# VHH binders against Probable carboxypeptidase X1 (CPXM1): the designs that were tried, part 2

Target 1, 162 residues: Probable carboxypeptidase X1 (CPXM1), of Homo sapiens (Human) (q96sm3r113to274)
Amino acid sequence: TGCPPLGLESLRVSDSRLEASSSQSFGLGPHRGRLNIQSGLEDGDLYDGAWCAEEQDADPWFQVDAGHPTRFSGVITQGRNSVWRYDWVTSYKVQFSNDSRTWWGSRNHSSGMDAVFPANSDPETPVLNLLPEPQVARFIRLLPQTWLQGGAPCLRAEILAC
Key: E = the ipSAE of ESMFold2; O = the ipSAE of OpenDDE; V2 = 0.75 times the mean of E and O plus 0.25 times the DockQ between their complexes.

## First folded at step 1 (VHH)

Design a9 (framework vhh_3k1k_2)
Fold by ESMFold2-Fast, scan of step 1:
Structure a9 (fold): chain B 162 residues (1-162), chain A 124 residues (1-124)
Amino acid sequence: as target 1 above (162 residues)
Amino acid sequence: QVQLVESGGALVQPGGSLRLSCAASGFTFSKYAMRWYRQAPGKEREWVAGISGSGGYTSYEDSVKGRFTISRDDARNTVYLQMNSLKPEDTAVYYCAAGRYSSGWLTSSAYDYWGQGTQVTVSS
């Protein structure tokens, strides 16, 4: 009945197709930004259930390469699954590109300005945002705008595409 | 605004026990992992133990495993370190830390909140 998941949760989208502006550590890299991924402690390093940008990153973004032109219709986000602390993004913007260099934003239909999507209020509950106008592009970026006060921009995501 | 105050350090005989406390204020204590570190004279600061925000997960450095127990009381905003079977090599200033932007609790972070420390001396 709707556009299906692109494949972050199912691993259909490979780790090589996930990128971010920065990451706090390898265990919080973009490959950890998959919906429903769980925290774990492995070989002396923390593998947490989220992508988390570095604190000094003033313009954080999480990017998915769909590999070919794809009709993006929605985004699902969760916060950080962790045994250490709580973090979640409370709002984000969405951008698209065909070449990863020229970007255009998802627009609010009534205002014509970039849409700001309300996101999470806890670490686990998935929040679905349907795009006001689906876009055909190869790349999609999520740009955290606000997050838990005193925390870091961390998320897990799935993309709906058809 | 954020403050961590350690207490409970003392001189103790080898084989003795001590319980350290760390009182926290100025942040939502229950949502943050808490850690204990120590620093002996002339050595780098060393991670000792950590406890998750939920209290459901704990971890220890190998040299203290089985002797030390970390716990927390969220109603009192306090983290504890119960130290048993103390050895001379446990002599150090003990610090508690609250993580804010660290990926975990195995290593220190430049963004951890730190207390002033409490001295533990194990000697006859």
Scores: ipSAE 0.006, ipTM 0.189, lowest interface PAE 11.6, mean pLDDT 83

Design b1 (framework vhh_7pa5_2)
Fold by ESMFold2-Fast, scan of step 1:
Structure b1 (fold): chain B 162 residues (1-162), chain A 120 residues (1-120)
Amino acid sequence: as target 1 above (162 residues)
Amino acid sequence: QVQLVESGGGMVQPGGSLRLSCAASGFTFSSYAMSWVRRAPGKGPEWVSTISGSGGSTSYADSVKGRFTISRDNAKNTLYLQMNSLKPEDTALYYCAKGLYSSSWRFDYWGQGTQVTVSS
């Protein structure tokens, strides 16, 4: 609510501020997990339009370092932009940290359990999830819970923060 | 690990026939759409045909309609392409491609390809 995009799409958040639990290749690394990024266009360009976790990664996460304490209010996700393949995350959890070592989750107040956000159903349509309770932290992680059957956990994202 | 192995390519005269096969392993074959895609010398990839996971639905590129037939044997994990009335313009490397789900025309895995050459 009222908080602008943090800057994944605009490149205001540098590649060095993006991390992930794993990536299938450099061209599907966390620096490719930016909202509206497009797949490569030329022969020999190995970049596709998403971050994608490795197939064997049992606990995938995508991390953004805001660089300083920041009020996180929402998350926007898309699936993978590709001419060859469909992949998208269908649900995820959100975690926060001030030191990248100790993490706490976004919670559902009714159940007291971690909030599970429904995400994408196609590769291109952005899906906005507002956090139930905005959190002040330096780091935010997205933790894919489910994704397209037969696919991989791949996403593009933007964070709403102030 | 998904593996797709094409076979059945070769040299044939115009008007001839060939049957391509693709042996699949590493996934539940019947749950996914399968496609044939070809790449002619000096050109980009061209989609040829798709068959649904059950085999109940098929679709073809306009350039091959009435000449090619896609089929599958889910008990043998094998995809086929029967190519009749072959033309010189059918000369290409033919790839077997796995769809993302039972009706998908988008692909996540490709075979190494099998060469088809149509010449007199």
Scores: ipSAE 0.000, ipTM 0.089, lowest interface PAE 19.0, mean pLDDT 85

Design b10 (framework vhh_7pa5_2)
Fold by ESMFold2-Fast, scan of step 1:
Structure b10 (fold): chain B 162 residues (1-162), chain A 123 residues (1-123)
Amino acid sequence: as target 1 above (162 residues)
Amino acid sequence: QVQLVESGGGMVQPGGSLRLSCAASGFTFSTYWMSWVRRAPGKGPEWVSTISSGGGSTSYADSVKGRFTISRDNAKNTLYLQMNSLKPEDTALYYCAKLSYYGSGSYTNFDYWGQGTQVTVSS
């Protein structure tokens, strides 16, 4: 009974509304960070089903512009869909903004610290995290905190919003 | 600093050929999809061709398909456009463009393009 999907999977949210701190290649750019997107092989291009940050990116983030003030209630994530390797984010934080310049985090009210959401443990199973307190904002960012050992942070996502 | 420097333009007769080059620097060229975009006098920019980061995928505007070939040399950080069977309507300033993402034409984002190289096709 929460908010419905914003539209990453359905393509209702256009590629221009998706941004990231970095990407390993175009084939792993933010436009590939859509829930249930599938890998494709293209003559050795890194064309897979995920957004993946560059390995040197110390503060990776995946951003969605909802286009207007929107009530964000939850996040669904998957790992990388690939025929040759495993990558998935194991925990992340969430931030919000009205102007893409001033950001505030989702917090655990009991501890007063930023909420850290446990994420994926395999490439395909979607993991839903409901936000402790839904937030009204235009922009939402996912900030990978930990990921599969020896890999880079890679994810596919959907946002629950109204 | 991102730089894209186009070269190889010039004047040719209809039916002639030209090869454009784009020398890229200031970013990891081999990881980016690249495009050629042109602007004819009095017209807006027109997308011409795109090539994937590894060179395995290419796409072309209907107006140039079968006549133009896009290619890249990642070891040399260089993008190419081989233009054959040139027509007067191919007269334009040709830009090398770095993509931040690629969708259909309406969702393609070019986060940088160079200064361009002039191609003039006239008798």
Scores: ipSAE 0.000, ipTM 0.127, lowest interface PAE 15.5, mean pLDDT 83

Design b11 (framework vhh_7pa5_2)
Fold by ESMFold2-Fast, scan of step 1:
Structure b11 (fold): chain B 162 residues (1-162), chain A 123 residues (1-123)
Amino acid sequence: as target 1 above (162 residues)
Amino acid sequence: QVQLVESGGGMVQPGGSLRLSCAASGFTFSKYAMSWVRRAPGKGPEWVSTISGSGGYTSYADSVKGRFTISRDNAKNTLYLQMNSLKPEDTALYYCAREYSYGLFSGTSYDYWGQGTQVTVSS
């Protein structure tokens, strides 16, 4: 416990280290999945404040490459910052990898099954989930499980790591 | 008028390398995400790679990850695809394509395509 932010909000983690299973548009791509990022106008084009998976994506995931073995201890999420609509993830799972090929999940201590973290209930309020067992890995993935009914899986995130 | 002109294709042996270029004109190049899309004989189009307008974000099809690198030079209005460790299954006509828009409404389609450059990888 007590690892600092990895650097999604601070831009310490570059856009090239963020990946996703799909994105609804470039303005909702994984590079927009940064904690506290805002909807806005850049270079005369519109960007929204979140990563959002495509509607047809059955297994959405948002991935961060820490670049080296890193101790992941927690995840902070927000919903979509937008002047147009509401979208937020209400629960997610977490996976880790050293090679981006072989993945293992964060587990619930009591049941031994994959941990399902309750997430957001509004677009702006950050929700912190501490991992039951901090994991050392290079890559971390967030896998939305449920989201606002009638909406899309959208999130902004920060990772707590050292 | 928007134009995209590909070059750099050719014939190469398996394991070889080629660098494709796409010269863009008629629009503010740095404002648009750009993609490479290929079409092999008898197959439909396959998306290969995308790069954001600033160059800060890149993405790749699983079939080319670790072998291909997309890049751009916004001062020269040129998109590149560095192709290493080429395989016979990389044989295709390679197209440069501009995403419909750069921001919130982009990513759903391409509005301009080049004519393509042929890459042939043969034993």
Scores: ipSAE 0.051, ipTM 0.453, lowest interface PAE 4.1, mean pLDDT 88

Design b2 (framework vhh_7pa5_2)
Fold by ESMFold2-Fast, scan of step 1:
Structure b2 (fold): chain B 162 residues (1-162), chain A 120 residues (1-120)
Amino acid sequence: as target 1 above (162 residues)
Amino acid sequence: QVQLVESGGGMVQPGGSLRLSCAASGFTFSSYWMSWVRRAPGKGPEWVSTINSGGGSTSYADSVKGRFTISRDNAKNTLYLQMNSLKPEDTALYYCARGGYSYGKYFDYWGQGTQVTVSS
């Protein structure tokens, strides 16, 4: 694809530009929702490898502030990297905003309805979803719709943008 | 305000039993996974056990499997840890924690702890 990674994996996007509706703990906060981040148990980094929403969060979302109007073209997701349990999002929707208050969704060309992207089936394999129509906005949100039965909505992500 | 208050600790001889309780308030207890974490003198925190929100799924550290049983009563907002066949190495301050998944770093609220001492 034509647009490069925005910078979640590379840390070009700072922790302060990542937000979420909730998190189970600080070690599973939005700053841990970076593609390829690893559980740090053995290296003195005592955090797990994912953002995970609280169990009670009925409408979970993971948000990235690109800092300026940006053309979003795709999303890459992984599940949780952990030595203790399996968690991964199996489908999600995408929303965009210029002010973090007014949101519009990514839509399917053929139906005109909100696009639902099939996501992960294991914790480690990256799954790329190209947006049906790239959108120019400052903010992007991922909204988990379904996840591993008996688990929690957890993900690591990268955004493709220019 | 979220509060977790542990009780039931004490002194016991090797091979003995204790039952710990944790009274939770300030949140919807039945919606959260809950855990027990312990800290021995001079050591870092060690995860002991986790129970899911409904009580149907539990997990245990290898050091306590077969000896400890975690349970909960959602109507009473209370978490329990039944400890059997206690060993000197189980001596620690035991904390009730909100959340799951192994170490204290993965939990957002902890209680004050209750002391368990196993000695002859």
Scores: ipSAE 0.000, ipTM 0.132, lowest interface PAE 14.8, mean pLDDT 84

Design b3 (framework vhh_7pa5_2; at its last look DockQ between E and O 0.01; V2 from the best seeds 0.00; counts 0 for: pae E 9.9 > 2, placed apart)
Fold by ESMFold2-Fast, scan of step 1:
Structure b3 (fold): chain B 162 residues (1-162), chain A 121 residues (1-121)
Amino acid sequence: as target 1 above (162 residues)
Amino acid sequence: QVQLVESGGGMVQPGGSLRLSCAASGFTFSNYAMSWVRRAPGKGPEWVSTISSGGGYTSYADSVKGRFTISRDNAKNTLYLQMNSLKPEDTALYYCAKEGLRYYGSAFDYWGQGTQVTVSS
């Protein structure tokens, strides 16, 4: 009936399996990019409920290492959970790899071009995107394309995989 | 071992300027947000300014906005605070602080020994 969550939210996927192109702080690093992770009042602006790329990062990416060949079927995203500010990704692309060096993109079946997935419009509501064609790979990357004007590319995610 | 060494403090008259430096070692400086925190005589610690790990985002306490500028040089593992239009109420011991692990109940892991700033005629 479809693939279950890989384990970002459940912590089945360890922090060492999450990487990103950049982060604004340790507290906004890829280990904080887990679906439904919550900010506390004590967390502060640069320790919050999301992964957030640094401002000068022109090509941000959030990466998950499944540890072995895995069938990726979908992605769920949320924006930043914060009492301090608003940040969310509004569109992203998805890439896959077996070695973390050579990557191929999820493609739109009709156009044959890279699929661009519409993402979030608020910090909390989860948005599910099913991949047009499930892909077998070890690594998956989310590549933010657009985000809230005046904000930063921030997200929380879960991957659907089997 | 984490080490933070502040410098650049001194005595200055109201309206003057000072530039504080913090030399960091013992950790991957570019992975952490950094802050300046001050402690005035008879007061508790007051947060002054924070800069993101790559320097793209900065924030300031309302009391110093428009007068102080935080910056960093990740190649040199150094944090800076440019202080302009200094006022007597800016008199304090200024600390460099490394981003902490929040689940230990600390916003800051490490504080240096501080550098004294005295603003008086």
Scores: ipSAE 0.443, ipTM 0.763, lowest interface PAE 2.1, mean pLDDT 90
Fold by OpenDDE, look of step 2:
Order: structure tokens, then sequence, then C-alpha cells
Structure b3 (fold): chain B 162 residues (1-162), chain A 121 residues (1-121)
């Protein structure tokens, strides 16, 4: 069993604690990268259904500030909620930091390499990945590695921490 | 229109138990995380517990962890809060709160009228 949710879905984590490398629009900003968040009816409005990085962003990331040292144990991801188009991340890496300057990655036990986590294959099914090793840090980043062909790196997420 | 109606509150002695219910209507209940929030006299609102839309994930304030259990029945559009080992400091008006899935500026977009819980010897 994993740790409880940090509070992205519940909005316990305030918008100010969510950051990203880039965003396609305000409505697709990091504040919209919350698990089970739903888009509005109008495409491109202020209430879209995920965080989406810009297509030209060569190193996209989604960041959560836990506010204090926290033991992260897992990540839940979804694709973009939209009636207009499909976008979802298919794999991502995870990084941690205490100062938002120096980062270390979640690594596989066997290889010692940065772990690549499988993500979504549809927009709505949540996908849970437990970290190979829980990590104590203040900041956690999700780094999309691959995404739906023809789509954009978009995700909704929840972080598990205790 | 969204409606949240709390029930199950009352007066109990310390160490007692209560089970709160919240009947939800006017929205697709199963699509939204739900929370309990309480307000004690003279204090601001305090988050108590949250459950994900599907019920697979729960979280609790440290003050109630191990004593309270949040659950939901999506088929009945009902949210529950089982409160055990109640303490005087748990005395408050308890609100059922709908999590916002849109950008508002607050964590919750709808609240019920609340149900009063009083823990006193």
Amino acid sequence: as target 1 above (162 residues)
Amino acid sequence: QVQLVESGGGMVQPGGSLRLSCAASGFTFSNYAMSWVRRAPGKGPEWVSTISSGGGYTSYADSVKGRFTISRDNAKNTLYLQMNSLKPEDTALYYCAKEGLRYYGSAFDYWGQGTQVTVSS
C-alpha cells in the first residue's frame, strides 16, 4: 500500500505550489495538472483539462512544491480531459529537490539508471507508479519523456506522500 | 443546481462515535473528489478529510488521523465520515464540500449547510 495523496486532486496543494517548464496557455497551465480535473466546454478557454507543455519545449517538466521535506512514494497520472482532442504522456521520469536548484532522479535498483515510468494509454484512466525507493524532498518534478503521437505532453497528476 | 445536505451530527460524550452523511445532488457525484471541513466556534475553517472521486484514495488532517474514516457510495451519491474516539476539540460545525475541478480561487466550490457535532461530558 502506498502513501495518501498529497492533495493535487483535493486542492489542498495551492496553485502557487505548482509550476512548469512551459504551458501552451493559461488554461493548460500547471494549476490545471490536477488529477480528475475537467475541462470546460470551450476549447482554449481558461479552464482546460490538463497541464500541457509547449511543443517546442525540449525538456518539459511539471513541478509540485510540497512546502516542506516530504517523503514521496508514488505518482498517479492521467491524460488531458478534453472533448476536442487527445493528449497524454506515455512515459515520464521523476526528479527530486530540496532547493529547486539541485535535482536527483528516481533510479532503478537494478541498473542504477534513471527510472522511466510508464504512464497513460488513454485520457482518463489513472495510472499509478510507485517509486522504486521513496524519496524525502521538498520538490518533485514529473518529466514527460514520450507522449501520444501527434499530441502534446499533457498530464493530470496526483502525488503520493507520507 | 448543486446541493449538499449534511446529517448525522449530534451531542456525544468524549470517546463516543458519530457517523456523518452528506447527500449530494445536482452534479455527477462520482466525477468529483469530496471533502469534510469543520468550523469550531471562533475559529476558521479546518480541513478534515478528502476522498478521491473513485474512492481509491483518502487523506486526513493529522488531528483526526486514525480516528476518522471518510468513505463514499457513488451509487447513492452519498459521502460519509465515520468519527470514532471523539474529543471535545472535535466540536464544530461539519461541512460537506465539493472539490472544484475548475479554476476558482478556493479549494471548494460548494458547501452544505453543515451538521453540528458537539463533544462534551
Scores: ipSAE 0.013, ipTM 0.257, lowest interface PAE 8.5, mean pLDDT 91
Fold by ESMFold2, look of step 2:
Structure b3 (fold): chain B 162 residues (1-162), chain A 121 residues (1-121)
Amino acid sequence: as target 1 above (162 residues)
Amino acid sequence: QVQLVESGGGMVQPGGSLRLSCAASGFTFSNYAMSWVRRAPGKGPEWVSTISSGGGYTSYADSVKGRFTISRDNAKNTLYLQMNSLKPEDTALYYCAKEGLRYYGSAFDYWGQGTQVTVSS
C-alpha cells in the first residue's frame, strides 16, 4: 500500500485522539481499540483487549483524530482479545471528516453505495482492508455494521495513513 | 430475548451441599463469560464467581473460594454452581448473570430471577 501505520498499535496516536460512540466500560474504551492490545496490558486488573460499544448502541463508531490532514489508505482490524468471552465485528463502513461534525463515506464505486468492508471471524487474526480510494481528511471513523451473533461490536484497529 | 432461569436452591443444614443450575436462552451462550451473584436479605448484590466463555478460567470471591465450584456445559447452554460446606452466611437469593463481568471487574448486563438458598440449623 505504501502508507505506514498511523500509530494506534505503537501509541504514536495518543489516547486523547481516540473516541467512540459508547463503551461497555472504561476497560473496553476506545483507548483499548489498538491493534494487538491484549487484556491486562495497561493495568493487570480492569482492562480487556478491545474497544467494545454498548450492546444497545444503535449506531456504534470508533474514531481516530490524526491531528492534521492525512491521506488514509487502509484499515486493519482484529476482534476482542479476552479470556472471558468472544466478540468481533464482522463488517464495517468507514467515514471521514475534517471537523468531526460533517462526515463522508468511503464509496464502493461499482455500486455507488457506501463500501462495506468484511472484517473479522475470530479474535486475533488481523484483517486488512484497503480503501477503494485513499481519502484526505483529519478524522476517520469505523462504523460496525454486523458482529458476532448475540454479542457486541468489539474491535482493535490500526489505520494506514500518510 | 435473553432469558436466564436459575434452579436447584433449597434448604440445607450447615455443612451441606447444593448444586445450582442456570438455563440460558436468547443469546449464544458459548460466547460469554457467566457469573453467579447473590443477594442476602437486607444487602446489595455480591459477586460470587465467574467462568470464561470456554470454561478455561474461573474466579471466586474470597468468601466462597475452596467451597464453591463454577462450571458450564456449552452444549446444553447451562451454567452450574456446586456449593459445598455451606454456611449460614451463604443464605441468599442466587442469580446467574450474563457476562459483562471480567475477572477484575463487577459489571454484568442481565440477571435471572434467582433461586433461594437457605442455610440454617
Scores: ipSAE 0.010, ipTM 0.286, lowest interface PAE 9.9, mean pLDDT 85
ESMFold2 (binder alone), look of step 2: mean pLDDT 83; pTM 0.838

Design b4 (framework vhh_7pa5_2)
Fold by ESMFold2-Fast, scan of step 1:
Structure b4 (fold): chain B 162 residues (1-162), chain A 121 residues (1-121)
Amino acid sequence: as target 1 above (162 residues)
Amino acid sequence: QVQLVESGGGMVQPGGSLRLSCAASGFTFSSYSMSWVRRAPGKGPEWVSTISGSGGYTSYADSVKGRFTISRDNAKNTLYLQMNSLKPEDTALYYCATKYGSGWSHLFDYWGQGTQVTVSS
């Protein structure tokens, strides 16, 4: 009973609707944080397959603008696709907004605290997390909490929404 | 400060085997993926294989898959490439390489001097 993909993988969601707190380089910017994107494929061998926050970014986030009020029901994540480096997010939180300035978090129904979703353990296998309670909002953010030791917070994502 | 020193190359007959080593220093070796890259005479660099920092994940170029095995010993800061069933097409200068930084500004930040592998009858 989930909603269908919003369109990060299909490019239905344009690059202009993807933002991040920081990126290590243009080739690891939010437009590269699309599910199943591959290293070097879209822009030659110059680019890698993930969004990656800067190492000094203490509060990294990856943001999607759905363009209108949308029911967010789930998140799919992968790690970085690369032939020379491995990075993946191991846990994250989710936040929502109607104006991209005021945010509220997805909560664990039992504890009432912010939900922390276990994420990836390898670069390629997609991990689906259904939100405990679907939320209607225009914007959704993924906030990496932990990632591969010695690496950077890097991810590819798809959002389930209707 | 980062240094990579390859060894183990040599001359071998087709069907033979060689084991390459790369001694790394100047960085936290276990935290970084390591790669083998080769350059045949008159050709550009060709990626051969990569291993994750933990050693849990490996990948190989189609041309060497099933014949080469990449491994690492993090206690000794050493990367290895076991090359079996060698072909004349494997003749090249072999480099170990890493991307020390997390950004995408360069394909590999550090390369060794290389070790020569020659496969001929």
Scores: ipSAE 0.006, ipTM 0.233, lowest interface PAE 10.1, mean pLDDT 84

Design b5 (framework vhh_7pa5_2)
Fold by ESMFold2-Fast, scan of step 1:
Structure b5 (fold): chain B 162 residues (1-162), chain A 121 residues (1-121)
Amino acid sequence: as target 1 above (162 residues)
Amino acid sequence: QVQLVESGGGMVQPGGSLRLSCAASGFTFSSYGMSWVRRAPGKGPEWVSTISSSGSYISYADSVKGRFTISRDNAKNTLYLQMNSLKPEDTALYYCAKSYPGYSSGKFDYWGQGTQVTVSS
């Protein structure tokens, strides 16, 4: 059975529920990592359409707090929306937690190894990855593994959950 | 008529430096944010740096941070990009871009013709 969008795109998930390991700037912070978010609205805002980790961040992650135990079933990602440059994540892993301290990964049920999800190949086309086994947890993290050569790990996301 | 004219590009060896200039006319330069955007052969546009209308807010792409410095002279209607420690991967056509009204960055209404920067030995 399919679960509906959790609410990153619709803003049902507030900015305070989004965290990241790092961000290049305020305008590329976790609150900008929402599916279909667009670059720049007003002079002085200096916003772009994605969350982007700092270049020095060796272990980037983007985190969503669902606020209570939630059944996570899928992830949708896009690259960075920008008239300036191309950035997109090409693969990522997924982790879950109930307390934001102890984490477990989504696993490939055939191999038993951490699942690595192929992600984007352009900035705009949404790519859906259904989790092999839906997980019940409060927190979900996306961990970029690879991204466009010469670019940065940037993404926009939506989570499918119920 | 809005015009943006870039200059200062050229050929340099890795580790070298270049200073790009953009001469602006046809609008109130001091009222708009300005940016540098580059396009490498076979790639899409890559944002490099933005400076606010007053010059008080500045941001850089991670790939150039610490090596490039953006600045502006509102009295001379000129935008600059000082490029230090140049790498072969910096080879691109560099464009001066005017922010769309109401945007500090991320959306442009006018672009220059570009100036070529080639880093090789």
Scores: ipSAE 0.000, ipTM 0.113, lowest interface PAE 13.9, mean pLDDT 86

Design b6 (framework vhh_7pa5_2)
Fold by ESMFold2-Fast, scan of step 1:
Structure b6 (fold): chain B 162 residues (1-162), chain A 122 residues (1-122)
Amino acid sequence: as target 1 above (162 residues)
Amino acid sequence: QVQLVESGGGMVQPGGSLRLSCAASGFTFSRYAMSWVRRAPGKGPEWVSTISGSGGSTSYADSVKGRFTISRDNAKNTLYLQMNSLKPEDTALYYCAKTYYDSSGWYAPDYWGQGTQVTVSS
């Protein structure tokens, strides 16, 4: 059985605890990478329902600071909620850290290589990935590996943790 | 208060073209994204295309990319769908919709009226 949601969707995890390698705009920043977050509905709304990395970002990552040592057990992702376009991550890797400087990856125990998690195939359906081995750390990163052809790496997420 | 009236449907042969129109009233049309959604015989509703309020951004279902073009005339409060290279599988009742997001997090357009029927037959 897994741990409960950490609090990205519920806002228990504050915006200051979310970071990313880059973002296309403020309205697509890491604070927008929360499960079930909504896009704006008018052209004057300069925000969408996702975090999206810049096109030039070769190594995109989305980071959550749990604030203290936390047992991470799973990840839920969705694609971009938008009234005018589609974007979603199709696979990602997961990394952990205690100091946000030294990182270690979630491993596939059969191969010993980094685990690559299959993710989304549409903008709205949440996809749960349980980690092969729960990890105790303060920080967790999601590293998009592939995404919709012709699109950008965009996601909404929730973390399962205790 | 909000009203959306679809028109322009009809019967056409495969490879033909049709232009659908949707007349909007009761809200500030230029400030809202608009969508076309269709319902094929015996099937549930399928999203077809969306256009932003300004007309600067558009998106399309994979089944219609390269064949259909969504556009709008904000001065006339009218939404359009230009349908080219029509196929029998495009046969459906077409609805225009003011686009909204519901409380479940799902992207969901509003439907108004009976739509306009498009029939592609040979």
Scores: ipSAE 0.000, ipTM 0.105, lowest interface PAE 15.3, mean pLDDT 83

Design b7 (framework vhh_7pa5_2)
Fold by ESMFold2-Fast, scan of step 1:
Structure b7 (fold): chain B 162 residues (1-162), chain A 123 residues (1-123)
Amino acid sequence: as target 1 above (162 residues)
Amino acid sequence: QVQLVESGGGMVQPGGSLRLSCAASGFTFSDYYMSWVRRAPGKGPEWVSTISSSGSTISYADSVKGRFTISRDNAKNTLYLQMNSLKPEDTALYYCARVKGYSGYLPTGFDYWGQGTQVTVSS
């Protein structure tokens, strides 16, 4: 059975509960990494539609604090909604934590290695990845592994949780 | 009170030219980078060009480079886009936008937009 959206798109999850390893600018910060957020004109928001890590960030991550132990079941991602250029994450890993210090990864059941989820191939189409095994944790991180050649790791996301 | 009002759009045949204008009011126009952004039917917005506050630094999208020229008149609070060698794929609603953020020479955010002016390139 599926869990409902946690609330990145609906703003039920506040900006203070979103964190990232780095951001190119305030307008590309973790608070902009919400599913379906739009650049400029469409949503009354005055910033670009994505979180984007700095170019030099070798280990980028986007983090959501659910505020309490929560069953994470899936992740939805989009690329950058921008009037300027194309950027999207093409694959990512997922990690969980109860204290934001000790992390464990979502694993591929067949290989026993960290699961690598294929993600986006364009800026707008949402891609859903169901976790192989739902995990109970307070924090979830998305770790971009690959992204558009010549671009930056940028994403918009929603988390499915109950 | 910030207002951006575009004009100069219309219908033109492939290979034709149009000059768009954007009249700005309610802010110190000469303090801001300004951009043109377009939206084609059924598509998201596409950045076209940006000009610095003084007019000395200009950038263009690859799709329009060599065909379009952005300029500004700070004394008249007006932004312009001269469009030459128009193609059917240039058909879009064209917006004047005030730049809020930067990454290198490219803007990363806007805080005010005009209502748009329609450009239709059709035979």
Scores: ipSAE 0.000, ipTM 0.104, lowest interface PAE 16.8, mean pLDDT 85

